# Ledger of designs, part 15: miniprotein binders against a7ua95r516to809

Target 1, 294 residues: a7ua95r516to809
Amino acid sequence: ASLSLLSISDLVPDLQFIFFWMSNAIEILYFIQQKSPAYMQTIELMDDKAGSKESLLSATISANEEAMTILEEVIMYTFQQCVYYITKTLYVVLPGLLDCNPFGTEPSSEQCRRAAGVCVCAVCVMPEAVRRVVSVFQTTSDLLQQYQVHSEIQSQMFAYLFFFTNVSLFNQLIDKGPARGWFQRSRVLQIQASVKILLDWAKGAGHNHLAQKFFAKFCSTVTILASPPQQLSQMSWKALCAEHPSLKPVQLHRILTQYQLMAELGPLPIWQPSSEDEAYIYRTVDLLESFENH
Below, E stands for the ipSAE of ESMFold2; O stands for the ipSAE of OpenDDE; V2 stands for 0.75 times the mean of E and O plus 0.25 times the DockQ between their complexes.

## First folded at step 34 (miniprotein)

Design h1 (at its last look DockQ between E and O 0.88; V2 from the best seeds 0.80)
Fold by OpenDDE base, look of step 34:
Structure h1 (fold): chain B 294 residues (1-294), chain A 101 residues (1-101)
Amino acid sequence: as target 1 above (294 residues)
Amino acid sequence: SPELKEIAEELRELAREWAEFFREAFELAEKLGDPELFREFLRLLAKFFRLVLEFLRLRAELKEKGDPELLKEAEKILKRAKELIEEAREILEKAREELEK
């Protein structure tokens, strides 16, 4: 099936299956971790019939370790599978976010159109491209809650998904932005509005801190590009570095260079990199973010 | 495939039974003062989840490749899983009988 046709809804049955086993394994692992020490103590308190106690203890420890190990493997595997399926879906829908015009009259979701009446829920009033992205995250959240997955695992899941989303959006913007016209002020404002809707969703879902952390690079890029020339031209390189610490020098330099071209600004001495950063602005290998660093 | 879905559902039912058995086994082991009972259940549990992991991997592969031979392997996994749950049931029944004496 072409990647373009995969909706998150098509993955729900698979995700449900995987989340079931993940949750089940976590629950059992937790139970073992809570109860195993008591069993070991019970064995230790037994009458030491010549060598039998140590053998029994060793055998019990070994069995416990074996059980915990396989449960951890199930948890890790299921986590990886969930991330794989969800990120595959995100990969398909994320480009639409950059092309989205949130100020346009887009029709309500097809799902809400089937309901008798105009649905005015927060998701239904979203632009279609934003709604598709939010739907992936919302479905993930709903499934994690449905299967009562441990909160720490939920946080790790969203951390990774936000990381992936940030890397994907950032790389696309930096790489394709100039050619796609995404650096044009009007388009940047559209992107900024779309991202704000996503961040507002994340805040409402209880993931505000994670979203702010992991979207920092993309948000910084959009913030710089959305800045009026009159304002941005008054900011020094050092000030911009300090205000946007998530951006590497090479990334900031690239953004400013493209901004300068688009705004038809002459050379701005105030944006000249510091002597310390001058060596780093040409490290093109560091320009795009890697998916491997998480 | 509908067959794979059925196997998956049966394994989920076995997982529910395991959760109940494991709790009961723990309670019985405490009452009887028999740490061997719990050790046996841990061993059986480990075997069961190895089968689960194998099935999870197999299911993923089957979804990607659609190989009918993988379905036969899934059926074998289910059979083995059923045998393990039956063994666990027998152990629990014996433990219950010992508690009533």
Scores: ipSAE 0.793, ipTM 0.927, lowest interface PAE 0.4, mean pLDDT 90
Fold by ESMFold2, look of step 34:
Structure h1 (fold): chain B 294 residues (1-294), chain A 101 residues (1-101)
Amino acid sequence: as target 1 above (294 residues)
Amino acid sequence: SPELKEIAEELRELAREWAEFFREAFELAEKLGDPELFREFLRLLAKFFRLVLEFLRLRAELKEKGDPELLKEAEKILKRAKELIEEAREILEKAREELEK
């Protein structure tokens, strides 16, 4: 009965309706913004024989502000509704990305062609779990383009979707990783390959800069976990903090602890936090990311 | 529900008619040199999109709650939207007549 149980394909009719009104409102708002200054100047050049020019200008400004305000409210509401429905679907499919094996053979060539959004007649090797996530992004991209939504709004939409994806994947890895065995090196390499597929999709879709920005925390986590023990054990706490500025001290400390357990390393003196960071490595309130952060 | 889907499609058809009107209204306002036409159209447009916002919220609530009384509210929104489109049509027709004088 919950919208969190719906696939993205089940939501397409609703999203089409919402994107229709978003695009319509954006187009009209833009038209008013382009034309309104000319009409205000027409009023200023008007003959003032009845002494009503200031009153007419004031009334026209008021009507203009009212129209623009409601159009902006429609745009904001429709954007929020799209994000709400899309992220509920995305939340359902993202955990599977952490469990899948992208190095295995998968026989679903038709979904691979559709999920990639590029018809090159090549068979892609894409796990079903990754395909489900790509399908959400691709469907969103197709709808935004179908309704000719302004590129700035498209960028805002994908900025939030990538932010949401990063928070969801990071929190699940940190929270469930020990119990699910996700910190084992072979599993981390599988996760890294799956994320690479998502990053390649984002680059091909023209969103590389957004993906680089908003996936930084999760990608840093996976990069650390994928590092060979010989290489990582030679890096100090300060060097690791500098190399991975997207990670909070408690997050980096937790990742290194899991790495130490997986690699069967004893305590490493060079991973001791700086004096400033010492106060922060036990702040569990900072461990998981909030979906409310911008 | 099928009834809500039909109301949504009728509202969408009215949007197409508004799209035709908004460019014509601004063109006529420029040609006539009458900014009160511009002001009047903006007020009707605001009322129309206020109804659209109400409908979008109502549709979301109806999909969650399934309350058939909300369907009656959706029908009232559509009726008012149709009345607004007729008011806009009358404004444009009057402006066209003024231009021909």
Scores: ipSAE 0.740, ipTM 0.907, lowest interface PAE 0.6, mean pLDDT 82
ESMFold2 (binder alone), look of step 34: mean pLDDT 84; pTM 0.808

